# Miniprotein binders against q9h3h3: the designs that were tried, part 132

Target 1, 235 residues: q9h3h3
Amino acid sequence: EDGFTAEHLAAEAMAADMDPWLVFDARTTPATELDAWLAKYPPSQVTRYGDPGSPNSEPVGWIAVYGQGYSPNSGDVQGLQAAWEALQTSGRPITPGTLRQLAITHHVLSGKWLMHLAPGFKLDHAWAGIARAVVEGQLQVAKVSPRAKEGGRQVICVYTDDFTDRLGVLEADSAIRAAGIKCLLTYKPDVYTYLGIYRANRWHLCPTLYESRFQLGGSARGSRVLDRANNVELT
Below, E stands for the ipSAE of ESMFold2; O stands for the ipSAE of OpenDDE; V2 stands for 0.75 times the mean of E and O plus 0.25 times the DockQ between their complexes.

## First folded at step 9 (miniprotein)

Design QB13 (at its last look DockQ between E and O 0.87; V2 from the best seeds 0.84)
Fold by ESMFold2, look of step 10:
Structure QB13 (fold): chain B 235 residues (1-235), chain A 105 residues (1-105)
Amino acid sequence: as target 1 above (235 residues)
Amino acid sequence: TEDEVRKLFEKLIKLFERAMKRVEELLKKAEEAAKNGDTETAEKYLEEAKYLAIKARIIIYILKELAEQTGNEEFKRMAEEAKRIIEEAEKRLKEVEEKVKEARS
C-alpha cells in the first residue's frame, strides 16, 4: 500500500466536507429540474477548486442529491467517540463485534455504498443514474467527488440509514444496479469513519462490511454480495 | 516514506486548525444569536460546531495512529496538544448549549 493511502484520501474527504457543496435538494426543488442541473454540473467537469472554464467558479467539496425523504441523523457520535476512547484504555479486545455494538449503542447506524470511477462519460452517466434514483425515491441521499486537478478516480457515495438492516443495504445495492452500474461496490459503516479507522489499522479491522460484485450473465438478482466481517455471502 | 508521513501529518494539523477556528467562530455566533433571542439560529450554529468537533476528533485519531506507527515523539506531543484543544472546545460547547437552553425558556 504505500504507507497511509486511505488516510490521505480521508484527509482530502474531510477538507471537502468543509468546503461548499453543490446540492440538488428534492425537498425544495422540483424533480423536473434535475436533468438540467445534471447537464450543468457533470462531476467529470466540476472542478475541486473552480478552474477556468469549469461550470463552477468557486471551490466545490462535494456534489450531492438529497431525496424527498432525506432526514439527516448521525446519532450520538460524541458519545460513540467517548466510548471508543474508554474502550481503548480498558484492555478489552477490539473486534468487529465491539465496533458493531458501539454503533448500535450510540445509534450511529448510517453507512454508504462506494464506487470509484475515472472521470468521463462513464462517471457522469453513473452519477446521473444514481441522482435520478435518489430523486425518484429508490435511494435517500448520494454524493460524488468533483474532478481533482491531477485527474484520478472519483467516488460516488450512496448512503443508507442502518448498516445492521441487511435488507435495506441490499435494497440500496439493487437500486444502484438498476441504474445500470456494474462496477465493484464496497459498503462502509460510518462508525469506522467517525473513529478514524481505515484499512491500515493496528487492530486489523476491515472497514468494508459488504462487497457487491455484479454477476455477468443470467443471475436472477444480478449482484453477489459478500459480508466481509463474517465472510458469508448474503445473496 | 518518512517525508510522505510528515506531509500527511502536517496536512491533518492544518485541517484540525481550520476546523477549530470555525468551531470558535460558530460558538461566538451561537451565543450572540441566543442573546438576541434567535434560538433557532443559535441551535443551527451549535449543531454545525458539534459536527466540526466530531471531525476534529477523527483527525486526532488519525494523528495518534500516525504517531504510533512512526514512533515519532514530536508527532505524539502534537497529537496530545490537539486533544487538549478539542477538550477545551467541547467544554465551551456544553456551556453554550446551556445558554441556548436557558434562552428558550
Scores: ipSAE 0.809, ipTM 0.905, lowest interface PAE 0.7, mean pLDDT 89
Fold by ESMFold2-Fast, scan of step 9:
Structure QB13 (fold): chain B 235 residues (1-235), chain A 105 residues (1-105)
Amino acid sequence: as target 1 above (235 residues)
Amino acid sequence: TEDEVRKLFEKLIKLFERAMKRVEELLKKAEEAAKNGDTETAEKYLEEAKYLAIKARIIIYILKELAEQTGNEEFKRMAEEAKRIIEEAEKRLKEVEEKVKEARS
C-alpha cells in the first residue's frame, strides 16, 4: 500500500480478468466432481501463463467456483462510471456517502472478502474449503489467482451480492471461518474497483469497509470484525 | 520513482489497447450474428464487449490519476487520447446494441 503497489495489483487483476478462467460451475456440474477438479487444479500449481509441468498449458487468469444459485448481477456499471465522471465535473463533495448513493442508484452492489496466502499446501487447503462452501450453498461464488511469475502471495476472493447488507457480509465472514480459514480478511465493495479507487486517493476514501481477524475461543462466529470506515467493532 | 510510474503507465496502455482491439472484434461478431438472426450469440458478444469496455474505462481512471499525481504532460496527453478512443468505442457499442435489439424484434 506504498508507492504504486495497489495500482500494479489492479493492473494485474484486470489482465487476469481478460484471460481465460478455469471454472467449476455447480449450476451445471454435479457436486461429486468437485474433489477431482480441486485435485486437478490446485492454485499453488496452476501457473499464470502456462508453464511446462503445470496443470495448464495456456494462460489462466482466475480459478473460480460458481454456486448452484449464483446469478451474476454487476448492475449498471456503465451508468455508474458515467455518473462518477459527472460527479467529478460537478464539483460536488466526493464522500463515502455519495459513492454509496451512486452504487445504490446504479445497482452496483457486489463486494468481496479478500485473503492473501503464500503459494503452497495451506493455500490449496484454504481454497478447497472455500470451494466446498460455495458448492454446498454457504457462499455464492469465489475465485483464486494462479501462481504468478514473481512467486508472491495469491489472493482468494469471496463475493457477496450487496455490500450495503451488513448482515449478509457478516454471514459470509462466518461461512469463511466455518470452512477453517484463520488468516486476515478484508472486505471491498466492487464500486471502488469499477471507479479505480485505491488507498491514498485524492478523495481520502477507504475502499476497505471491513476487516476480519480470527479469534480462537472468542465469539460464536470465530472472528472479530471491524468496520474500518467508522472504526467500530461489530463482533 | 519516475521510471516505476512510466513502466506502470506503459503496462496500463498495453492493457487498454488489448481491450480495445478485443472490443472491436466482438462488436463485429455481434453485428454478423445479429444479421444472421442469431440474437442469442449476438447478445453474448455484446455482454463480453461491455465487460471489456468497463475494464478499459477503469484503466483510463488510473491513467488520469497517475498523470495528475506526476504532473507529467506526456502522461496527460496519452490519457486524454485513450479517453477519446474509449468514447468512440462506447458509441459504436451502443450502435451495435441497437442493431441487436432491432434484429430481436
Scores: ipSAE 0.779, ipTM 0.883, lowest interface PAE 0.8, mean pLDDT 89
Fold by OpenDDE base, look of step 10:
Structure QB13 (fold): chain B 235 residues (1-235), chain A 105 residues (1-105)
Amino acid sequence: as target 1 above (235 residues)
Amino acid sequence: TEDEVRKLFEKLIKLFERAMKRVEELLKKAEEAAKNGDTETAEKYLEEAKYLAIKARIIIYILKELAEQTGNEEFKRMAEEAKRIIEEAEKRLKEVEEKVKEARS
């Protein structure tokens, strides 16, 4: 990946975050309507800018599904950012442990499993599986990027409430695997996103905490999860 | 390439400007709603403004990182200017938040 590919993807994500979302909210919408909603807005056909012939006429930043237990509490992100700026000014060493402590202090603990898939049936099928898992309460919240004009891979993000809860992170991986997804997954805490920390940053911080690889006939979870910080298999 | 970095930087600046423009509009709407006693609407606009301000800061962090990695002094200056803009907007956001609180009391 070209040195600034992560920053390009970040810029696109920031642009998408500012545009309207297509949301299925299981808290307010009956689960029986999910299949019709999925059929209406397949992510491979929903276009980022509402291209002619797409299901959407207006720009769509994300397609999202909120589960019954979803809470939009992101913690004190403003306090986190202020503390981060103060830390940089202090000249103190910045480590993964520092970032973890900042996240805990400001209650910015959310993270996400990420998967990148080419547009098409496989993406739509994967998304449908994730959306069902969210509505059924196996997952809390997920989103998928719409189709870009240039094509390329679309990203599905599956969130967990606490990146420090190893069990919760692993349970989400298991739920994703149970939905039939076999691709590589990477887990990233949102604290890194909120602080603009991507690959090849000046502090050599790795924003990827975990990596999950699908395993045929292996563990009950159907995957091997690697702790990237310690280079240790968890599963 | 240098050209690719420049294009990315310019894209980020445009996104920042868009975010900040919306923040200013939302803060104005929040103040107007607060003056009219519509605290619910004011709070809604304020929450959206806070969300966008957070995004604006993320953009600045990326801009600073790009400036540092490239050593480009122009990029450094632009990133610092963006920082000044967001800091001013955050002060204004805090002022509006206090006005909304006062209107709710």
Scores: ipSAE 0.848, ipTM 0.927, lowest interface PAE 0.5, mean pLDDT 93
ESMFold2 (binder alone), look of step 10: mean pLDDT 85; pTM 0.817

Design QB14
Fold by ESMFold2-Fast, scan of step 9:
Structure QB14 (fold): chain B 235 residues (1-235), chain A 102 residues (1-102)
Amino acid sequence: as target 1 above (235 residues)
Amino acid sequence: EVRKLFEKLIKLFERAMKRVEELLKKAEEAAKNGDTETAEKYLEEAKYLAIKARIIIYILKELAEETGNEEFKRMAEEAKRIIEEAEKRLKEVEEKVKEARS
């Protein structure tokens, strides 16, 4: 059955995690070098497995920008995974609230805004805007997928520290919009990724917590944000 | 074709497990030589890959459950046994590195 697009994308993302990354790290590299780095490595031209005609001859899993204040904290993911398995064995109800409790207990709180764009000018322009926002301190960290051999859309991920901090999630959305991004955004807590939940499933867990749509003049933020879990419009 | 996806995930799992074993051997040698900083870096990489391997198993189990494929279920259970053994070894190496640091 060819209904497993999310799992195929998850497999590709995990393979990419295991390959080398191209990183602009603002903690160790002067901000003045960013424009040259962006010109050298536009994501529409960087190839996933390397190509003599592209900026890279070797495989690249991700193209990433780390902000000056970026301090990675994944929490206790091993403890989370152990607790998840124990929960399944216990026969206790598995609900969005229960999963949220596991995430909080194990400090696995990070999440990300996702956008999918076709290879080309608009992708490169969007990535450049986000990369500048990261280096300037409006966002903490972001990454973008390289171009796959078969083509298809590429993904930009913009991370936040705490998916339970609604204001922080909304501030990241605002910063993305201020960078000139107008496409659909969806927000996914990393706890779902660590538990292998990439779409709706037998437990009725939805890994997408928020959705952001660009709106001209309607919102002070330039977007409408929907809390999909609680069916509440936040902006 | 769900079988192609399942095989892709198994191959990725095997790649992760092989690299975990390589990293754990490197961590043990670094600790044995008194280079605990390098040993800790290898351990953190191994932990990261073990986390990824667990994610793969979760996806495999859900694919087996959703398709009702008993072969997939058995393969996912075998992968689970492999990761449990690897995680046990990871903790043993972590304790050796901890001892070498103090």
Scores: ipSAE 0.783, ipTM 0.891, lowest interface PAE 0.8, mean pLDDT 89

Design QB15
Fold by ESMFold2-Fast, scan of step 9:
Structure QB15 (fold): chain B 235 residues (1-235), chain A 105 residues (1-105)
Amino acid sequence: as target 1 above (235 residues)
Amino acid sequence: SEDAVRKLFEKLIKLFERAMKRVEELLKKAEEAAKNGDTETAEKYLEEAKYLAIKARIIIYILKELAEETGNEEFKRMAEEAKRIIEEAEKRLKEVEEKVKEARS
C-alpha cells in the first residue's frame, strides 16, 4: 500500500469517462424495456475492456440509466476551475465554506451517493433496484462501473442536482434505501471531483459530506445520515 | 513506491494526451457541423470537448499534487507543460464555441 489508491481510482474513473457507455435512456426508450436491458447487461458480467464471453465485446466505461426528466447541466465548471486557481494564487483561506461558495457562484451543484459492492448477485440486484427507481422517477440518473480485469469492488453512483439542497440529498438516500440497498453510502459533491480532491489534501478538505448507514428497525427512512463535516446526525 | 508513483504519473500523462487529441478532433467536427447549419450536432461535439477539457484540468491538478508530494522536479515541469497545452486548447475551444453561437443565431 503506497497511499495513492484514490489517485489510481480517479485515473481509472477518468479513463472510463472517455470510453463508450451502455445507456438506458428513459427519455427515448419505453420503461417496459428496462427489465430486458438489465438482464442483458448485469454489471457483474459486463467487462471493462470487453471479452468474448461477456455481454460486451468492446470496452465499456460506465453502465448508466437516465431518467425521463434528466437534463444534463454541470454548471460553469471551467469558470469554477479558473476561480479555484485564482483562489490558490490569492493566498486567501481555503475551507469547505469557500469551496461551497465557489460551487454556488458557478452553479456546479451536482453531487452523488456512492456505494461499493463486490461483483456478484448483490451488486446486480442493487443496480436493478436503483435503475428501476430512476426510470420510475424517484431518482434522476445513476451509473455503475463494469467489472475490472484485476477484480475489486464496483461502484454505483446516484446523482442529485444540488448538494446544497439537504432535503433533496436526503430524499435520494431514502429512495436508495427503498430500493433495498443496505450497505454504507457516502455522498460527494462533484465540485471536489472537478478540482482533483479525492482524499486527504494540503487544505484539510474532506470531499465526503454525508454518510448513510442502514438503520436496523423502526425508521421511516430506513437509514441514519451523518453530516461528516459537523459530526451531526440528520435523520 | 517510487516505481508505483512514476507509473501512476505516466498513466495520467497518457490520459491527458488522449483527452487533448480527442478535444482537437471534436472541435474540428463542431466547426464543420456549424458550417453546415447543423447547430444541434455542433453543440453536442462542443459539450463533449468541454467535458474532456474539464477532465484534462483534473488530471493536471492531480499531477501537480503528485509532483508536490514527491518533490520530483521532472514531474513539476511535466505538469507545467501540460498546463500550457490545455490553456491553448481552451482558447481554441472558446473560439469554436463563439462560432457555434453565431451560427445558432
Scores: ipSAE 0.759, ipTM 0.864, lowest interface PAE 0.8, mean pLDDT 89

Design QB16
Fold by ESMFold2-Fast, scan of step 9:
Structure QB16 (fold): chain B 235 residues (1-235), chain A 105 residues (1-105)
Amino acid sequence: as target 1 above (235 residues)
Amino acid sequence: TEDKVRKLFEKLIKLFERAMKRVEELLKKAEEAAKNGDTETAEKYLEEAKYLAIKARIIIYILKELAEETGNEEFKRMAEEAKRIIEEAEKRLKEVEEKVKEARS
């Protein structure tokens, strides 16, 4: 750890959330237009704050693709945050189970598979694969960060509706692998993000629930998944 | 590390201020749209304001943890002031939300 890097990245992600997004919405745009859109906005070339030499002259926070059947539901995040503050004030124990219960009570169930890739052809190719899987209905929604001024790796986020639905989380992993993705994946519930938990903390909560690693030649559909909380292999 | 933490805290405060300014702009636009009978546009402004309020709360959580870890009384004071500001903004958001509901019916 290099001290507070996770918080710095969280601040940058929140700033990106507040800036305009480039969106391909399959609910309103024909799937036949996707390839042209991907060619116009490769994430390795789209700049965070705009550049006359890039595809964008204005700031872009995120590049996203919405599936035809995508229906966003963030749950009651305000109620979740209020309950979290009440829990801290109460002095009651804060555990992974307590946080999971708050998430369920307030219907804040979404989560995401994350992959980090260096800017370049491999990132653009991976994003194109994910975007096609979303438009074809194998995944629901995804986004990728634009290129930062200081460089560094970019992130692709692939969302699922319910982090408590283990089978659904694993189905998304399988679809990512079927799209040709071979890098390390980590899965994080959005409840941790909404509560400002990005790394090791005083409550010993782990915001990463699963890790997925690619396996070549296995019968496990290309990946080996580990439940990080219980240290149990789900294959 | 003190300089690194101070810069991070300043970055978070500026982001919080940006969010609060945008919330106030959106709430004024939502009231205006509702008065003109454009409840669809008013709802969109309200949802964006709620989204930014959620982000502002996340920033406060991070600020509070940084203040706790460093033991810095000035950071603690700033985090408490930010919490006061967001609570006032949320009261205004509820007020505007009720005006939009009235205009829809």
Scores: ipSAE 0.770, ipTM 0.881, lowest interface PAE 0.8, mean pLDDT 88

Design QB18
Fold by ESMFold2-Fast, scan of step 9:
Structure QB18 (fold): chain B 235 residues (1-235), chain A 105 residues (1-105)
Amino acid sequence: as target 1 above (235 residues)
Amino acid sequence: TEDEVRKLFERLIKLFERAMKRVEELLKKAEEAAKNGDTETAEKYLEEAKYLAIKARIIIYILKELAEETGNEEFKRMAEEAKRIIEEAEKRLKEVEEKVKEARS
């Protein structure tokens, strides 16, 4: 994103991170309960700050589904942030490779596929597909934003545990496509998020690593994935 | 525009202040739990406080970049004050973490 749109979205996401989440946790809840939970909390109807007319009367930051194998591990983010500040002070070149090394050193490896959809049936249907894939074990963790006061698109985030594992990132894309998702997807490593990098910046870093586009009848995978940094088509 | 950037900056400052307030509340809860021998609950509060401190650092990074991009001296001063606040909070966090470790062992 250009301009300050990315920073506004980042501010919204950080505020959401700090508010309560609605979670379906497959580690402790039977899979048979998922369909009822999805019917109770469709993302297009769950309001960000609560409304007596919506499924929630209290604020909701995120609606999330945790897979059976979910084990939260963000790595050493504190160490990453300290090293980032030291790097800026050192005068050493700051490149995508330098950021990648920083992430590996501090084990901050998670990343996410993002899709943006308008409130409505298509959003709710897409989220239901993703949630089922998580509970069935094809994906690990996902979350979706609630409906904002002013309207606008909502975001679904599908996490992978290691952005440096290209095959794992592509497998997640395939699982998203198998769930019936046809919209544009972009992939962002969380290391950029933890360093406040949401768009083009003074270091010429791009926080979007991959882009996935649906290909009707063209690809056996159902999508074309582009490496945005190197401008190389991976599929 | 200047008005748009100012609104964004003010929103980020309010978010930062909210995070710092929650960190202090969580650290008090962690200390209380540790004093009562409930080290498991104390560690959960510490983890939440650390998570919020991480978010606060992200906000500061964004504030600094906005201040640099606009050249606004008032924005630079506000970002510097926020940095001072987070550094004090991180010092407090480390103190409480040490107390929890002592109570555990």
Scores: ipSAE 0.756, ipTM 0.873, lowest interface PAE 0.9, mean pLDDT 88

Design QB19
Fold by ESMFold2-Fast, scan of step 9:
Structure QB19 (fold): chain B 235 residues (1-235), chain A 105 residues (1-105)
Amino acid sequence: as target 1 above (235 residues)
Amino acid sequence: TEDEVRKLFEQLIKLFERAMKRVEELLKKAEEAAKNGDTETAEKYLEEAKYLAIKARIIIYILKELAEETGNEEFKRMAEEAKRIIEEAEKRLKEVEEKVKEARS
């Protein structure tokens, strides 16, 4: 919200989307090769623009793992963007409800859990856990940013196919926690990303729908999930 | 802050220009592949062009919001020019898409 940090991060993410990705694709690669691939490309060591001292000499936008059953479905993003432009010129009110309805109408339903971690062994360990969960079928697809030239935190994104399916979103959170992840998670529908909404704005649209915090307590494992839009605890 | 916003705006414009250049290259390759009967390769180039057009449109949305929030008339003009460019590119994309479909017939 301050100093356009969200827009700077969005610009960096879009540049990364357009650069080559390092992908472990479980649809075509045996699961037994995952551990060697993770050892070869730890995200704390893979550099954004390449370096002779890193695993990569060329630029890398994202490091990703695709599950065996992963079938990408972005919906009709072009139709969504056309409808958004028409809505803005129509003078009709723009609300969270109308954006949700545009997403449903155009089947632009995917979303993601995000976690931000400093470069180091904890990031690499977290990514390895997520990647194994994807290859084992508990999660569908995930990606992690490479190390930036200036340093700073890296992001792991774990995708779900339908942000309106609350149970599915919560199941992904549970799988992330089962993989050993204990940091704060936030959930963002991709519809906001496709419309250039990265923070609170003039239409009072909040792109973050859920927060997940690790549950502390010896006998219980899991997380507490908050619906940020309605300020309601789901767990 | 104004200098920081200008740097961000210029970064977004450069990213937009890179995307538009690549879209034109991909659409040209898609047309050539379709002419040669290689419709599968043409469809791959077309899908990559669509992906980049989607990204370019996102950049336009961010540029428009930055121009409105800052009240900067130069930013507004640049955002309007970028919108003109993407609209023309989207028309060309649909034309090439139709040619690829025709080649599959």
Scores: ipSAE 0.767, ipTM 0.877, lowest interface PAE 0.8, mean pLDDT 88

Design QB2
Fold by ESMFold2-Fast, scan of step 9:
Structure QB2 (fold): chain B 235 residues (1-235), chain A 105 residues (1-105)
Amino acid sequence: as target 1 above (235 residues)
Amino acid sequence: TEDEVRKLFEKLIKLFERMMKRVEELLKKAEEAAKNGDTETAEKYLEEAKYLAIKARLIIYILKELAEETGNEEFKRMAEEAKRIIEEAEKRLKEVEEKVKEARS
């Protein structure tokens, strides 16, 4: 995709963050109510700005499911951004390792697996699988974008607490695959999001740390995962 | 191309303006809650304002990178102006944060 698509998507995601969210919160809502909630708010039918015939009359930014253990912790993002500006001014090399160090220092450790799907049954089925995995405790938290006015692809974001915990990141990938999802997944640490690392950038950093591809009939875990920063296959 | 970058700049500037307006509204609510002794509510508004300031700073990073990539002096000027606006808002946020801390004790 051309024309600064990643930056446009970032702007849309930030705007969506400001609008109301539809949330199934497993900390306060019985798991038995999930199926009815998913039937009421399928992401292919929930419209970004409200529409006759959609489940929503008002704008919806995100549709989210919070696991029983969900505890928001963004770390010290303000300190991270200040340190980032200082680093850029210093002239020191900017590498994946440098950003990892900044993230650890400021406790900005969360990250997410991303998948993009066209509106329709497959999106709704994928989201339902992810939502059940969250409520059952196999994943921690997830969100999906509503249907855009122009009808482009929608994104499902599946969060993990610590991008430096490789086992945890791989376990999330396995849970996504167990839910029946076969599309390409990419993993982005939130530190890259908060610092505006999207496409080809001045530092030649890949905007994602991991890539997961479904593999039919051969893999015990259901996928091949590549560490893109180090160009090493993890599975 | 340049027309695409211009449209993206317009989109980002409008979003930045919405964020800055919401930050000021939240900081006013935080001050009011703190003055009334409702420090719990004041802290919630303050944290929401901080979150929006973080997002607004991200917009500045994107604007600066786009301006640098295009080499367009007008885009660089616009990015620097937005930076001045957020620096003023961050100063206001620190002032309100101190008032909320003072009200706690």
Scores: ipSAE 0.601, ipTM 0.808, lowest interface PAE 1.6, mean pLDDT 87

Design QB20
Fold by ESMFold2-Fast, scan of step 9:
Structure QB20 (fold): chain B 235 residues (1-235), chain A 105 residues (1-105)
Amino acid sequence: as target 1 above (235 residues)
Amino acid sequence: TEDEVRKLFEYLIKLFERAMKRVEELLKKAEEAAKNGDTETAEKYLEEAKYLAIKARIIIYILKELAEETGNEEFKRMAEEAKRIIEEAEKRLKEVEEKVKEARS
């Protein structure tokens, strides 16, 4: 989509990042409490800005689950942003390889698998599966958007530590599939997010590195993963 | 449309202003915690301030792209003013970070 849709979605995501989050933190909360928490806060019912008829009366930016071993590490994002500005003024080519090197140099390695679902049972069921996988240790951390005022799709983000570790990214995809997820997944490194790079950027870079489609009855992993930049299947 | 782009631009500016206000609040809290010898709490406030500064910088990147794409001189001036504000806030952040490091020692 053109016409500033990507910029608008990015602005909404940043606003959500700045508002309070509803967090189930498995580092401090017993796993036995997860089912009650999921029943209390189904993402299709939690409202973005609060409503007396919903589980929340106050604004909620994100609903998140942190695994027992979760240790946030964003790397040197400030150094990355400074290097990005220097790169732009240098006249050097801006390519996926150049951005990958900047990310590695500044240890800004995290990324995420994204899935977009309409509000309803399928979203809540998918989120519950992902949340259980996080608490059980198959995934490290995940978040889901609350229901927007205007409606529309909600997003589940499942994070990995290192987008350059292809095996780790594929392992996360396998865990998502094992949790019962069958919808389209796309993988985006956080480096693109920190640099404000979207689908319709002037460098014609694709911020989505991988795409995962459920394969019925085929792969033992339950999915076909495509490297979008090189148009190569990683199955 | 130009009207839709203007509303988006104004929304981003307001979001940027919210982030900058919160950064300053967090930096003041970090300084006070450090003065009281509570360096752990000071480090927590500094990390939150850094996170918001990063988000504010992303907003600047989006504002600059919107200004460049539209060729709107008003947008270009607003984006440049926001860039001045973030650069001043980042200097303030480094100053407070050094005070917290000194208190740890």
Scores: ipSAE 0.736, ipTM 0.863, lowest interface PAE 0.9, mean pLDDT 88

Design QB21
Fold by ESMFold2-Fast, scan of step 9:
Structure QB21 (fold): chain B 235 residues (1-235), chain A 105 residues (1-105)
Amino acid sequence: as target 1 above (235 residues)
Amino acid sequence: TEDEVRRLFEKLIKLFERAMKRVEELLKKAEEAAKNGDTETAEKYLEEAKYLAIKARIIIYILKELAEETGNEEFKRMAEEAKRIIEEAEKRLKEVEEKVKEARS
């Protein structure tokens, strides 16, 4: 059984965070240039470490699109990490509610919808749809991984400002579905990422809060969203 | 698999070392910029160093959990060494941050 895939993916994501990004920034670039940029940098062809045969000769960590109204706010991550270490040392019970309160106290509220797709036309088409939704203002910011050397699945991350704002999280899901995305989506708050929490851990914390499945003729959004922690259907 | 965990642990240690080296480079650049009166550039380098320090702490959290889960004493020792390194880097970061604040004022 696969025990450490999430940690391997986390290590790759952190390495990618430290390498250069290819960014379409709608705050400074006209929206009319997006289609040409997407054609130049399809994620199925952009290689992680560069290749003379790809659109990039140098390493690329992420391919990202910033919306016109994008204003990054990571909160007090250093304070969050210090509080987490103190909590662990205190011996007090650690629960999902405790972690949620730490995140709120330190304003570390961002989170993301994740989708994993094989390299190819469907990935590039999905990314183009997401990128257009960001530039049109229906989503705030998104990124996609470049092609790994071993050709595994690539990930698209669509960020929201506040994981405690259920309506905002659901609106992002709706916008993703409206862009034509039909694959499984999962939602993870960044607080879990900043604390190094993946897979099943000793505190029994599930870092994935929501799951979205495409459903034809179901909800008005075109999907069913489940709150995994509470086993409650939100749509 | 123990072999798979060891490869992951080694990958994380190398990433940690890369982050720590970059932090020191950024802190030296921040000091030089502040000394020259370029406080805007100094603050940019400080923010980048803080971001990398955050990433380094995430790596340590993962290393610590892997060491606990496997019961491997060598992994535990290496995670403790990494913790000492980041604590020293964070002291250095605060020292440079104070120098930048002094130059700004």
Scores: ipSAE 0.766, ipTM 0.879, lowest interface PAE 0.8, mean pLDDT 88

